# Ledger of designs, part 71: miniprotein binders against q56419

Target 1, 326 residues: q56419
Amino acid sequence: MEGRTLEEVQEEVFKRHGVLVPKKELEDLAKALEEAGLLLTEKVEARLKEEEEKLKRERPMRLAGLSYPEGEREARAFLEAFRASYPGEGEEARVLLMPHLEPSRVPEVYGAALAALEKTPPPERIYLVGVAHRPLKEKAAALPVPFQTPFGPALPDLPALQALDALLPFELFNTPLAFREEHSLELPLFFLKGRFPEARVLPLLVARRSPELGEALKVVLRDFPGLLVLAVDLSHVGPRFGDTPLTRTLAEEARRRDLGFLERLAEGEPEAALAFLGANPTRIDGVEVVASLLPLLRERKGKVLAHRLDLEAPTLSAVGAGTLVL

## First folded at step 7 (miniprotein)

Design h55
Fold by ESMFold2-Fast, scan of step 7:
Structure h55 (fold): chain B 326 residues (1-326), chain A 98 residues (1-98)
Amino acid sequence: as target 1 above (326 residues)
Amino acid sequence: SDVEQVLRELIELSRRGDFEEMKEVAKKLVEVAKKENDPEAAFEALIMLGDIYRELGDPYTAVKYYARALEIAKKMNDEQRIKTAWERAIRAYDLARE
C-alpha cells in the first residue's frame, strides 16, 4: 500500500477480483498493518538497545571458527602459516597499511604484514583504523572495550581514547552497534594481537573522510606513541560491487590504480595518491581513511611489500589487497 | 559569586595586558568553577588559558587547555563551544609543530 491511496487500492481490487471492499475495511487493514509494524519496530529497537548495552562491556569474536581458528594453539599455527606464505623479509613500520578481506584469499599479503611486524619494535598501543561497513552517527567512531581474540582480549587504551575524544568536535564513542559485526577491525586485530599480545588498542572506524580525526590523532600520537595501522582493502571491481563483469582490461586497471595509489603513499605524498585516483572508479576502500589521516602520512617514505588482486570467480569480481610500510 | 568575582578580576587584568597575572587568576577561576559546578565559567577560563599560553609562545600548553575546554563543551552538548575549542586546539597544534 506504500505510495498508493486507499481509493486506488479499492479500485484495483474491484477490477481484478470483482469485489468492492468498503473504504473503512481498507482503512482498518492499513491501521492494523501500521500498528503491527510499530510493534515489530519496538521489539527490534529493544533488542538493538540490549545488544548495544552488551557492547559497552566487551566485543565478542564473530569470525572465530570461520575466518580463523577459535583455539589459541590452532590460531598460532594458522598465523605462522600466513607468515610462511611470504618469502621476503619485512621492513620496520611506524605506519602499516594492511588488508581486511578474508585472509585465506590473499595469504602472501597478510604474510608481508606479519614480516613487517617482526621487524617492528613492540608498540605500547596500536591505532587500528578500519572502514565502517555500517552507518555511523558521525564520520568516525571508536569502541572503548576489550575485543576478544583467540590470543586473549585486546584491551582498549582508555587514556589515549579519552585524549582523542577530547580533541574531536563530536562524540567518539557514538555508534557501538557498528562494531558488533566489523571484519575491518576483527581480521587485522587477529594478526596484530598474535604478534603484539601486550599492546593496547584504539579500535577506530571511518565512514566518511574526517580531517578532524587526522589532526586530533597527530596530537594524541605525540603524547601516546604507537603503531598506526590502516586496515583497508584496495580496488573493488565487478558485478558484486555494481560494476561490469571482470575483464583482463578492468583487472589491469584495478592493479594499476592499486599500485599507483600505494607507491605515492610510499613516497610520502598522500595528496598525490588521492589525486591519482580521481573519482576512485575502482572503489578503493582506503580513500576515506587516507583522506582522514593526511597529517600522519605526509613526508613518511616507505615501501610496498606485497600486492594482489584476488579474483572471486563465481561473481566475476575482484578485490585488491596490499601491504605498505611507512 | 566567587566565580563572578574572579572573572571580573580576570577581565580587568586582560585590559591591562598583564598576561602573567591573568594566567594565575585564570587557573584559580578553573578551580573555583569546578568547585561551584559551573561548566560555562570553567570553559571560558580554559579557553582564556589556552589563548594566554599561545600569546606567551607556548602553543603546546595552549593545546592542553583547549582540549580540556573541549571536554567540558562536549559534556554540555554545546555545538558552538565544541567548535570553538576544537578549532583553537588544532590551530595551536599547527603552530606548535614548527
Scores: ipSAE 0.000, ipTM 0.195, lowest interface PAE 21.2, mean pLDDT 83

Design h56
Fold by ESMFold2-Fast, scan of step 7:
Structure h56 (fold): chain B 326 residues (1-326), chain A 108 residues (1-108)
Amino acid sequence: as target 1 above (326 residues)
Amino acid sequence: GDLIERLYELAKEVARYLEEHGEEELAWFIAIQIYDIIRALKSGDTESAIHILTELAETVARVLHRLGAPEELVKKVFELIKEVAEALGMSPEQIEEIERRFREAIER
């Protein structure tokens, strides 16, 4: 706040976070911070710049020791246990849909994804498309830095990212801070890097439907072929998600919605898949990803390898997870 | 304003403890997560605010447990998180889920 106008602070916040904070609310916030002894100062602004600077060099692991083991040996054993949890064989994937839900809740579903990767020739690059859980300045974003994993850093495919950026009507590298805490990329990347250690990655986040992203990716994939991965969870049902308590009927409806959605994608009919969800598309966090990638999903047939509706008994809630190869 | 004030009380309490234990970078990280909740609320995205708060609760629980924080501090932080959740209009069931994840993270 030293020598800076609230308008300048508001502009800086917009540039870093893609959100314009109303001046009155920023004034109220500054007063609350001052009274709490946490004054908005040049020092606080410098710390925001430091975090953004760190993300220019690499994206560190955030879920190591919580969702997966930090050590390489332990991580490998963990990965193998997930593969073993799926009794079936995989299918070769050109497009893979897999979850980003906590892996320990749906081990068979991640095991199915691993089975598909086992049948897939090593790609030169992976287009990893996750869901933004924090606001983005644009409809989609990417972070062109190494992502740390227990298996070593997943290196960015800079030429392919640059080609993608050139085709988009917005700056692709627009919200670096949104990537510091993003499990929809980190969790599937753990499995992908373990299976394809030499593959480069395009880490992409979708916040809102972006048809221009799908059209641009269609062009880039022609020149930079690779594996397309949609990291999406399915139905979110129950009080934990602002819905009614889970009943047997609602659980069966959620399973039917998930499978009907996946089956239509497997038939190469992504518009029909979206239409099938009806009035409740926002209850599936992958809807915006699928809607953005329509040009890449049309007329591509495949197979649903696994599906589970993970029951959370204490909250009478559930989250659907599935593995689909196209 | 009241919700934002409660969010800053939460940030202050956790950050102070972490800074005192040499975790200044992590204290800053938690402050940014609280800021992300504020950004989501300003955007009218209550769903994202709830999601971020749930993640924050689990992260804070894990970190405080790792550092061997006093039980009194852990309880105080949990009560602040619960107060913020109530102010966000979260259902009793959604608040119970945060409590469950907090306890599970501490036990792990």
Scores: ipSAE 0.000, ipTM 0.352, lowest interface PAE 11.0, mean pLDDT 80

Design h57
Fold by ESMFold2-Fast, scan of step 7:
Structure h57 (fold): chain B 326 residues (1-326), chain A 108 residues (1-108)
Amino acid sequence: as target 1 above (326 residues)
Amino acid sequence: GDLIERLYELAKEVARYLEEHGEEELARFIWEQAIDIYDALRSGDTESAIHILTELAETVARVLHRLGAPEELVKKVFELIKEVAEALGMSPEQIEEIERRFREAIER
């Protein structure tokens, strides 16, 4: 109804259905729609408050039975199958960059991450930094509750989260609802919890570059050492992401951008990695995360273990995924 | 009209139809060929586009016939192939040859 007269509505119905509707019936319909809209709004608001209240206690699995198995035994077999998809031996990680897209699309890339975790001594805690796919009230956020997995709950590192919160110029626990459906945390966490069942977690989301987050994390990591995980996808190309249809040239450019970005990070030169993307612009989720975490990435040398540009044929689109150990 | 946009939309519709009928590999093949044609058109390499279009037309017709695709989808595919051929500067004789091969493929 917004911005339409009753005469315009009547004319549209006549053109669509060949029926002329009396104005009284249109007025009654408009009133019914207004009442239904109020009820829908109240129902939505009540549902959001209920979900937010639940998130104060725990974060339930959303992708179990869809992206990974619900049962622990089946989940373990699933992990081993992904590990088997990567032929390499891996490298020890102090910092791990891994993807967060659907695992079945890039099994070798997740397998490379598992290989790195296999070579990494069990950390006391994991700093899991993902990308916000929903708006945050601040540049970054965290949710200090247990995250459910098929391997049991991933427990929050409350002392480390509180230390981080104290060092930030904004409230860290600012947008609980953003965590309700967030695959950039849930999918990497499935693999991380499977390999390090006793590690506590700091689940962090970045929406916009926050240099203050990186500075604060550098301080917190000194007092609360752990594994830093950047859960980011690489190039996003094609109509699904508001871009032109994928061409062979664009796919080749995306591969070069991804690899150029990752190799510069592997040399311990995150500013050079960002500058490279500035010269070769594309949508990479990792930009805001890397820009926020510069103090943690400088002078850390490592190795790119895997990279894949996954073609989503039905949409003529592609998403880059990689595993980098620093 | 935007021929490239129409090529993309139709390729998407055909690929979706193929996936819905269990032909995931053929859907991927159709998308790869559409990408190649799109790239050739973008770069001005009309000769590559003509070659790819000629081979694709017969393959698509054969697959749509095998799957018993709706007449409206077959018609859309045929009309777009003809428009792309015209835009690439194919001769009337070349276009008639593509039409003949397409029709023969959908007839069995």
Scores: ipSAE 0.000, ipTM 0.240, lowest interface PAE 16.4, mean pLDDT 81

Design h58
Fold by ESMFold2-Fast, scan of step 7:
Structure h58 (fold): chain B 326 residues (1-326), chain A 119 residues (1-119)
Amino acid sequence: as target 1 above (326 residues)
Amino acid sequence: DPEEVYKKAKEAARRAEEALKRGDYRTAIEEAWKAAILLYDAYRETKDPELLRKALEAAQLAIEAARRAGSPELIARALEALARVYIELAKLLPEEARRYREEAIKLLEEAERIAREHG
C-alpha cells in the first residue's frame, strides 16, 4: 500500500540482494511487478480493494481447470475416480483430517477421505479449518460468503459463524483477501461439497496458535453440531521448503514423524502428538491448527486410513499427506 | 501468482534474446536483468530450485551482454546481481554452499574494482 515507493523498493532490493539497482531498471521492474501483482503500489492497491469488495459477496474458484475440472460432469467423474483410488472402506467421522496438497499427487489419500465421508451421515454444516498461507490480521479468520465449486456454491452457515464471532476476543471476519487464493480451503472443499452438496460451511483459516478459537468452537459445536475437518498437510521436506535435498534417510524420518503424529492423534492424545513433534522436529503445516483445536481432539479415538509421502523429484522435495478419522 | 511471474520473466528473456541478436546491448541487459529478478522473486515464494537456476542463466546473459557492450557500469551491476543469486543458492544447497559463497565474493570484488576504476 502506502509503503511501496520506488525508493522503498530499491531499499528492499539492497537489503535482499546487497546491491543498489539503477533507477531506470528498478522503475521498469516495479512496473512489471505491479502488473504481476507482486508489488504493492497504487495500481496493485486499487486491484486489491476491488478484489476485497468482490470477496464480500462470494469467493470464486481459483484452481478450477488446474487442480480439478471446471464442469460439473467432469468434476463428478474426477471425484469418483479419486474414491476408486482407495481400495478400502471408510470409517464414520465426526472429525476428519485430510490433506490440501494437490490431489493428483496423492489420489489414494483423498480417496480414503471420500471413503470416510461415505460412512458419515450428511452433516448440516462442516467446520472446514485450513492453514493460512498469507498473513492474517489476527491468529485466525473466516470468510462468511458462498464459495464457488463445480458442484454449485458452498453456502456459509451464517448463524454458526456469528455465534463463533461473538465468543472470540477478536473480529473473526478480519482478512478477506487472505481467502482470495487459499488452496487449503479450496481443495478440500471440492471433495466435501461433492459428497455433501447440502451442507453449509464455516471456512476457517489458522495462521498462529489460537487456543481461544478451539474453546469457542467447542461451545459453538454443541449448539451447531457438524463435521469438523482439519485440512492440513504433514511433513514438508527438501529445498522447495528451505531445507536440504531429500535423501532416503530424510524421507524415512519424515514418514515416521508423520505416522507418529497421526497415531497419537488417533489415540485421542493431541498434546502428546505435539510433544512428539517437538522432540522429533518436522515441518508439519497443521501444527498450529492442531494446537488451536486441542479441546476438540482430546479423548477422541480413531483410525489412520491412509498416509503417503509424495516425492517431488524435480525439486528434491516431499510433502506428507494423510487421512485420519476421529 | 508464480505462473504469471514466470510468464513475465519468459517474455523479458525473449526480448533480451532478440535485443542481443540485433546488438542492442542496453535493452538486452535491462530485459535479462528483469527476467533474473522476476525469477529470483518467484523462487523466493516457491523455493523451486529450477526458478533459481533460470534466474542464474538470465543474470549470466546480462553479464555477457554488458561485457560485449563494453560498459563498465552495466558490467558492475550485472555482476552484483549474479552474486546475490549465488548467495541465495548457497542457502538452498548447503552441500555446495562454500563454493557458491566463494563465487559470490569473487563477483562482488570484480564489481567493486570495475566501479572504482570507472566511477
Scores: ipSAE 0.000, ipTM 0.125, lowest interface PAE 18.0, mean pLDDT 79

Design h59
Fold by ESMFold2-Fast, scan of step 7:
Structure h59 (fold): chain B 326 residues (1-326), chain A 109 residues (1-109)
Amino acid sequence: as target 1 above (326 residues)
Amino acid sequence: NLEEKIYELAKKFARLFEKAAEAYENGDYETAEKYFWEAAIVAYDLLRLAKQAGNEELIKLAEIAIKMAEYGIEASKALEEGDFEKARELWRKIDELRRQFEEIVRKMT
C-alpha cells in the first residue's frame, strides 16, 4: 500500500469500527499473506486506479441509506425533521461553521445550521471546506466533478475552481482518491444541497494549515461571491481518539474549550480562538481549516447558535459539534 | 416518549451506581471506578434529555447523578492510593446526594 503503515491501519480500524486491533495481529496477518505468495499491494493499487478513473466523472454517494435516505422524498422529510429539532431562529450567514459528525448524534446542531440557511439568501456558489481524513499530496485539494446527493448532483463551480487553482503555488486537483470516502464533505453537502439546490460547489479539503489557501480564497471570493462553509467537528475526547477515558472534568473542559473557541471566532478574533486552544489544537479536528482561513474570518462578528458534546458510551469518548454564523 | 426515556435512564444510572458501590464495598476499586465511569456517561445523557424536556427538577436530578458518579470515581482512586480520609469524606457527599436522587426518582412514579 502507498506509504501506509500498520499503525495507520490500526488507527483507521479503531476510528471506523471502535475496535483496537493489536499491531502484532496486523503484522501476523501480513506475514501469513506473504507466506501464501499473495501480493496485496499490487491488487490494492489496481483497484485504486479503477476508483480514481471513476472519480474523473462523478463522486457517488457513500452514506446514502446509512446517514441519510437515498430517495429524494424521504431525504426531504429527513431534512425537515432536523430543522424541527432546533426550536430557535437562525441568523443570515456569510460564513457558516457546521459539523460533519453523524447527523443523528447531534440533530439540534444540524437543525441550527438549517435555521441559518433559511435566513440566508440563496448563494450562486458554496465554498465547502472540509477536513482531509486521508493523506493529500499537497496541503489542500479539490475535486472538480458533480457530487451525487438524493436531491440531484451538486455541480462544481469550474470557473471559480480554476481561478483558485491559478492563484495557488500547488496543483489544487492533486488527490482524487481522498474524496472517494469523505464524510466531512458528504454530510454537510446533503443539508446544503437540500436547502440550496441551484448552488454550485467548490468542494475543498484541508490536510495541513495553508495560509496560501486562505489568501487565494480571499481573492477568489471578491470575483466569485458565495457562502463559505467550514465543515468541522470540535473537541475529540477519549480512548477512541488516543486520549484517556472520558471523565466529568474532561467533558466540562471539552465544552469550555469548544465554546471559548467558537465565542472568539464569533468576535472576529480567529487568532485568539486558536491561542485559546493552547498547546493541543488537535483536540479540535477543524483547527487546520480555521488556521488556513484566517484572512476570511478576521473582523467578522457573528453568533453561536448551538453546541453539543456527543457522548459515545461504549468507547467512553465524546465529540463536540457546533453551529456558528459569521 | 421523552419522560419514559428519562425515567429509564435514571433507573439505568441507579443500577450502574449500585454495581459500582458493591465493587467498592468489596475492595475492588478498579471495577468500582469502571462502573462509576459508566454511570457518569448515563448521567450526561440524562442531563441532555432533561434540558431538552425543559424541566428544572429533571435537570437537577441529572446534575446530582453526575456529581455522585464523579465523587465515586475520586473515592475509588483515593482508596487505590490509600487515602482513607478523602474517600470517607467523598462518600459522605455521595450519601447526601443519593438521598436527593432517590426522592426525585420517587416522584416520577
Scores: ipSAE 0.000, ipTM 0.096, lowest interface PAE 20.7, mean pLDDT 83

Design h6
Fold by ESMFold2-Fast, scan of step 7:
Structure h6 (fold): chain B 326 residues (1-326), chain A 99 residues (1-99)
Amino acid sequence: as target 1 above (326 residues)
Amino acid sequence: SDVEQVLRELIELSRRGDFEKMKEVAKKLVEVAKKENDPEAAFEALIMLGDIYRELGDPELILRLVKEVARAAEEAGASPETVQKIAIEAYDRIREEVG
């Protein structure tokens, strides 16, 4: 189960075998496989050490040929098709919230993000904040290596990363293996690198609320200005996520929850956005990222450019996705 | 004073670029200040350390030292909030001097 989220494994099994495996069954299977791996300790340790050493040099593409094309020309055409899927104009972004869900499921939402990037002056660096789908040793982490893309490697902003590391009460470069397979960084990065090929990147993962990250980023952004990108998905509803099958009522609830959250962020009221979700139990993975970045989101007004609840009919499930500029 | 003696030792180690010994001395500085039975004196000692490194004019070296000082404060039992406050204060002082 290494290199995949439980939800991705559950979806993969359903797609290939037509069986929706309960989350607990997958958790029990993953635990048994992990335990079997631990019993082969010496070989497993050697393999993990080898993979960790490779990640000290670069982060290779994992989703090329699956979620986006491998070749540069095909990748460029693919990106432009997404832009064409959104009929509206963009707005300049200082902060961009965009999804990390499979792009082909929500093309108009990624198209809205591309429209915003068209109106945004090219940044020297991008602070790309995703969600950890694997455990981190600390609340947050970064990997200071080139990330491969079809448009060439996205180079790390080493001075800005080192400044960030110095201002945190924990070691920032703490869990390199968590970056080996991480779609919340890889999928947004494809679009960001396609639009801003010269920009350096700070690839950041949040696992749990880290107010310390927000405080440190506020200081670093003052000295190393750049585009802040929150790569987060919104509501997760239905059996694929351990809920009942999607109904009209559940879809309306998810849509109201997503839009209420985004609109409060657009008003520069991130605490109100979190309180809104807290009053209504949430499965939004962006909560931990927003809670970590409060100092960067307060009093910053903006606009919701797009929102969709992506219906996955075979599983009677849905995932919310949106584009917000601040 | 013991604090002044330790600070002089830190300046000399900094001139030699010996980061491992500088880490040990930063820990010693926190412990010496702690023995003065004054948590505010410990905080002041860490800020003074940041001021000394600002004088070196090497931003990359200074950032690394800020990280080691913050880690020493954590090992001495400071809360994460206090550790970050020390790091930000030292960083801001260094930044204003350089730019």
Scores: ipSAE 0.013, ipTM 0.466, lowest interface PAE 7.2, mean pLDDT 81

Design h60
Fold by ESMFold2-Fast, scan of step 7:
Structure h60 (fold): chain B 326 residues (1-326), chain A 109 residues (1-109)
Amino acid sequence: as target 1 above (326 residues)
Amino acid sequence: NLEEEIKELAQKFDELFKKAAEAYENGDYETAEKYFEEAAEVAKQLLELAKQAGNEELIKLAYIAVKMAARGIEASKALKEGDFEKARELWWKIAILRYDFERIVRKMT
């Protein structure tokens, strides 16, 4: 075999240039190039079809050994450590907003999510809504297969997924390849599966605003009750995101923007939350998710359990993360 | 134990690096450079002990720490000279190294 893995590419770059490019950044670039068709060849197309067929059977772990431990015992200890990082008690959640950025950057925020899950009765199913980081053929997509985790496979809720598909004006089970490398689902799922090992999952990605998705989900949740999870990061500021270097003033503005958004959601006013962001220019990657799920968020009052602006000092950049219970 | 000593040095490196980054964010490049220089010395000690331990992952961690500190020193000097583009490039390289540094440290914890 003469093929190069992304790990081999990362290691070669490190050896030759002294730069360790994160595996996910290399994967994102390779996937974007393949999906954009810039470097598509018959060989690449054949491999993509093979990977797509594999994804019809199961979704393997991609971040095990990197963002969370591969072994079940170590994964259990990891969850306990994250829970311990949050000193408070949780609140019962019908809707949970939690982050999807690297967990080690904001352990107390994931700890708050775990605290909320601890107070929540075990759901029969979890509607896990993440953000598509790769193009989808439609505004939203789902992958109706087992997702592997260190705690065993998270099984799809096929009846609920089929009911959702039937209510949508587009094919729900589109773009399987978009799920191959999707941390906005994999990272929250690790925590959710650890806490609710028996729950089935509806793994959903939103690429663009789909009010049809929110309307359909409202109907499906009535017939198939479960926990709704929005896996959303908050403010993205600094040079990593095409912005100026972070200062204390800009960090305070980002914190106020994040909290203003979350507090309006906690008042059951998601349209007001979106309008608040429109008046404040910092991007939040979950805007399309919140805008799609308006019918599920209106008039639901709750509580912000945690918030942190993760200061990535090396790049003078920051990403906001929060835990909100509705 | 050698491994416990290595873990303590890795934690000390992280604390010094964070202090340097805080000073850097506040525009105190003299203080930032000083903390990065202290971090560089800790990284050198970490590398020596990692080599003695013969653990490939720990040796990798120590090399990453050495490079991070060296780039932090260069970035601080660049900002003293008003070279913001060079400083930005150096911090991007530090961010990439930091991902693997944090990954290895998590395994120790």
Scores: ipSAE 0.000, ipTM 0.119, lowest interface PAE 22.8, mean pLDDT 83

Design h62
Fold by ESMFold2-Fast, scan of step 7:
Parts: sequence; structure tokens; C-alpha cells
Structure h62 (fold): chain B 326 residues (1-326), chain A 92 residues (1-92)
Amino acid sequence: as target 1 above (326 residues)
Amino acid sequence: SEKIKELLEKARELFKRAEELFREAMELIKQGDPEKAAELLYEAAKLFARAAEILAEVARLTNDPEIAKEAIEAAWKAAILLYDARRLLAEG
């Protein structure tokens, strides 16, 4: 009950349950919740400060043993199995769009990304742009520390990150805790580090559209050339995302939305891709990333290598995933 | 024993509702509504905190390490979401 008035709590209960709770019972409940919150906050704030301090040195693996194998040999075999799941050839990438969805759910899509990386000359650095799943202090953030992987640590490109920070109207290194549990960076990084073990990385998160990030990145990429990776998922549909249960019609609409978006990006028309989504562009996880990176995507033609709509049968929901080379 | 089952069911229901609110908050952030997102994150944090307390008590009574793990997870989620909500409200 920090910062909430009894009147606000009464209004909330009345609105949700249509019952007026007596003031005395509400005061007793508020006190119990405050006492509970204070005890829990004390223990967890201490741990939060400890974790923030650790993030100044390195970003440890969070999904090892869950989404990918912890051991290097097993991780290599796992990565090669994903490559084998895609029967096609790749295309050389200057810009790669790939998913950050659980890899085992869309193996052919990650396989397509690996095929593209196989045809791409090893970059000195990778600009890895993911989607913030936790609030950031600013529109975007980066964490300038080694990210642990089964293939060894992915080292930060400190000069390029500093150049980027200097060109932005906000502090780039603004929310380290947002990186502690961020699968939109960790899952693509597993594949990227496995293919390009010597490449340094710029781990970037976008929370809201930042045209200034795209303009700054365009400048930095001239002086620090590298591979740009957009780690984004596509359509999010169904009750798990606040929508109606998935039907064949809704799934077909989601597939058309995803492919129409990707096809317009492949034509070098990112504004047309955003316009195609219409009034509800946020239904695609990655709209804010694409909107931020417009200067890097314009007039760059490429190819959609794979697309899948992954069904979550228990929740009647689905998430789209694709691989695009530009 | 029936009381323990009731407590576990209540805690897991609170945890599930908190996860749903968290997902809604993330969508609101993507839509550019940080104030409403902060409100949902704060509500989610309170539900995770409540679940953590119930799970911790059940873990103590049953000496079950899996329930203790659930309690720690819920407590950790509550703390992070409180931090996130406070920051969204401070930075408008």
C-alpha cells in the first residue's frame, strides 16, 4: 500500500467487485499488506543491490540448461541441429532480423538465421538490438560488460558503445537490471556467438521508438562497421496477450500480417512496413525496434528466408517468428 | 493438510494473476502508456509478494524445497516489478 490512499483502494474494490468494503476492514487490510510488503522489500532490495553490483562485471547466463545446453560441446551440437533443421541455403546479411522466441518452438527459423550467418563474412562487431521486456529509464539502453555464453564470453565493443553514448541525447548505460533476465538478447546471442566467436557485441534494448538511436547508429556504423541484428518476434495473438482465442481465421490473418510486414522490409520500405500494420502496429513485437532503426533499413533490399506462426495450444495463443536478410 | 492444499492453490492463483498483469503492463509500455503500465506493475508486484508469503509459510510447514523455490521466485519478481514501477512513475 505504498503511496495509495484508502479512497483509491475503496474505488478499486468497488469497481472490480461492486461491493463497498467498510473503512475499518480496509484499514486493517492495508496495514497487513504494508507490513508484508516492508518485510519482503527489505530482503529483496538487498539482493537487488547485490545483483546490480555483479552486473558491473559481467552478465551471467540465465537460460543455460533451459533453452540451450550449458556445456560447450553440447551447445555446439545443439546449434548444428538447428542449422540442419533448415534445408535451404542462406544469403549474405548486412542486416539480419531473427527471433528471440524459445528456439525449440521455431527451429527452422533459427536454422535459416544460421544459414545466413554461414554466408556472411565474420564481422568485427555485432549490433544486437533486442526488445526490452522490462521498463527502461530511457527509450533505449545498453550494458557494457561481457555476456557469458557456452562458447565463452561475448565481449562488449567499448569504443563503439562509447561513441554511440556520446551521440545520444540520453545516458545509454541507464538500466543495468533490465539486462539480468533478457531473453531477446540472450537467445540470439547464443547463435551469434556460436557462429562468430571473435566478434565483439553491442547489446542494445529498445523500449520505445527512438529515432535518435537510429540516427546515432547510422553514424557509429560508418566508423565501426559490423553486422546489425534485429532480435524481434512478430505477431502476438490470443488470450495470453489479452486477445480472443486463436482460430484458423485469426492465425491466417497473423501470418498475412507478419509476411506483409517482412516483405515490405525486404523491399527496403520500412515506413511502408509500419503503415501496413495499420492502427494496431504494437501487435508485432519489434515495431518499436524497426521504427527506431528506419535510417538503417531504408533502400536496403533483401529476402525473407523463413516464417512460422508457433501455436501455444494450452492458451490458444500464437507468436510469429521470421528470418529476414537485408 | 487440506489447509496446505488451499494455501498452495491460492498462492498459485495469485502468481498466475500477477503474470497476466505483468504481460498487460509490457504491452502498455510498447503502446507508450508508462503511467498505466506502472499501475499494473505495482498491482502485479503486490500479488507476487502475497504469493511469496503464502509459499514461504507452506515451504516452512512442509519442508518442501520446490515450494521454497517458488517462494523465492515470487519474492524476486515482486521486488523487480516494484523497482520498475517506481522508476516509470519517477521518469515520466
Scores: ipSAE 0.005, ipTM 0.423, lowest interface PAE 10.1, mean pLDDT 82

Design h63
Fold by ESMFold2-Fast, scan of step 7:
Structure h63 (fold): chain B 326 residues (1-326), chain A 96 residues (1-96)
Amino acid sequence: as target 1 above (326 residues)
Amino acid sequence: SDVQQVAIELYDLSRRGDFEKMYEVAKKLARVAEKENDPEAAFEALIMLGDIYRELGDPETAIKYYKEALEIAKKMNDEQRIKTAEERIKRAQEML
């Protein structure tokens, strides 16, 4: 907003998202933000700076006791309950697509991911690619510190992270604060660490499509082989996501788009998967991750193990989740 | 969900001048606020704002939003939501 007119902002939103936002709506939103007291105080700013310094040493658990149990024994029982929620057999994965949605909402989908991990040989490292829910200074970022879990700390693969950083046209470790509260890494990591306790991790976030990330990762994976995990959710529909209330037609469209996207990825055709979605009208958040990782997904055939569109009745909204092995 | 996400996202967006993303986040909050006839949604938004400020070490601001949520819960005669808001207020007061 610094140095921009409201008209310039409307034009930019239209160019990037194909949506014309009325000037009065933008003005009303600015007033709502001020009235809600959402301007951060000096105290909040100081606290965030303090948190940034702490992130130089480790990434603490934020969802322990909420989305998963804090204690190791309870966490293991919890993980096995999710595996039991999926009646099928897994398949070996070189690439795994799994959700980062609250696990209790889609237990069968996480169970399918666990089934795939049971069939997969323990990797030396996991390339865990999530979706940034906070802005990054660059298109992608990583945090090279231990991530705490109930199963012990997930240690960073420093040599592989440094090799990746050297190949990128931007600083990889550019936004540590973006990792303080990031469920797209924390929730999948809980399951991955529980199954592969010895594996080191490359925790990566994608905010916008970065073809240079995919090209660099292809090189790094040759020298530092490991399991590639895309931690992404699928369709986001309904008022919680700025959309109309969920209808049967919207839910059917979301399922169609989710499955069409996953099936094309399973055929080893990631460009076709992106083209199928077009303007991404149901807001599949995996689009930017897939677009960034094209060189790693081409010609890899696999199988969709599970899919669910989870209904959030209080908000008349839904989020799609799936498990795909390649 | 992660209540701190909104405050940290707004802070980072303001630092970057990413108005489009600020607009998306603000629009979600504004839709809840504009549904004055949906007291459930208003209550959840106010609890979320309170939780954000409490977690970031501003319990005074958190208490303000929790008290507004409590007023809505009382008008709804919702015992569970009244209890939730009161527990949040007490927890934030412990930080003072």
Scores: ipSAE 0.000, ipTM 0.227, lowest interface PAE 15.7, mean pLDDT 79

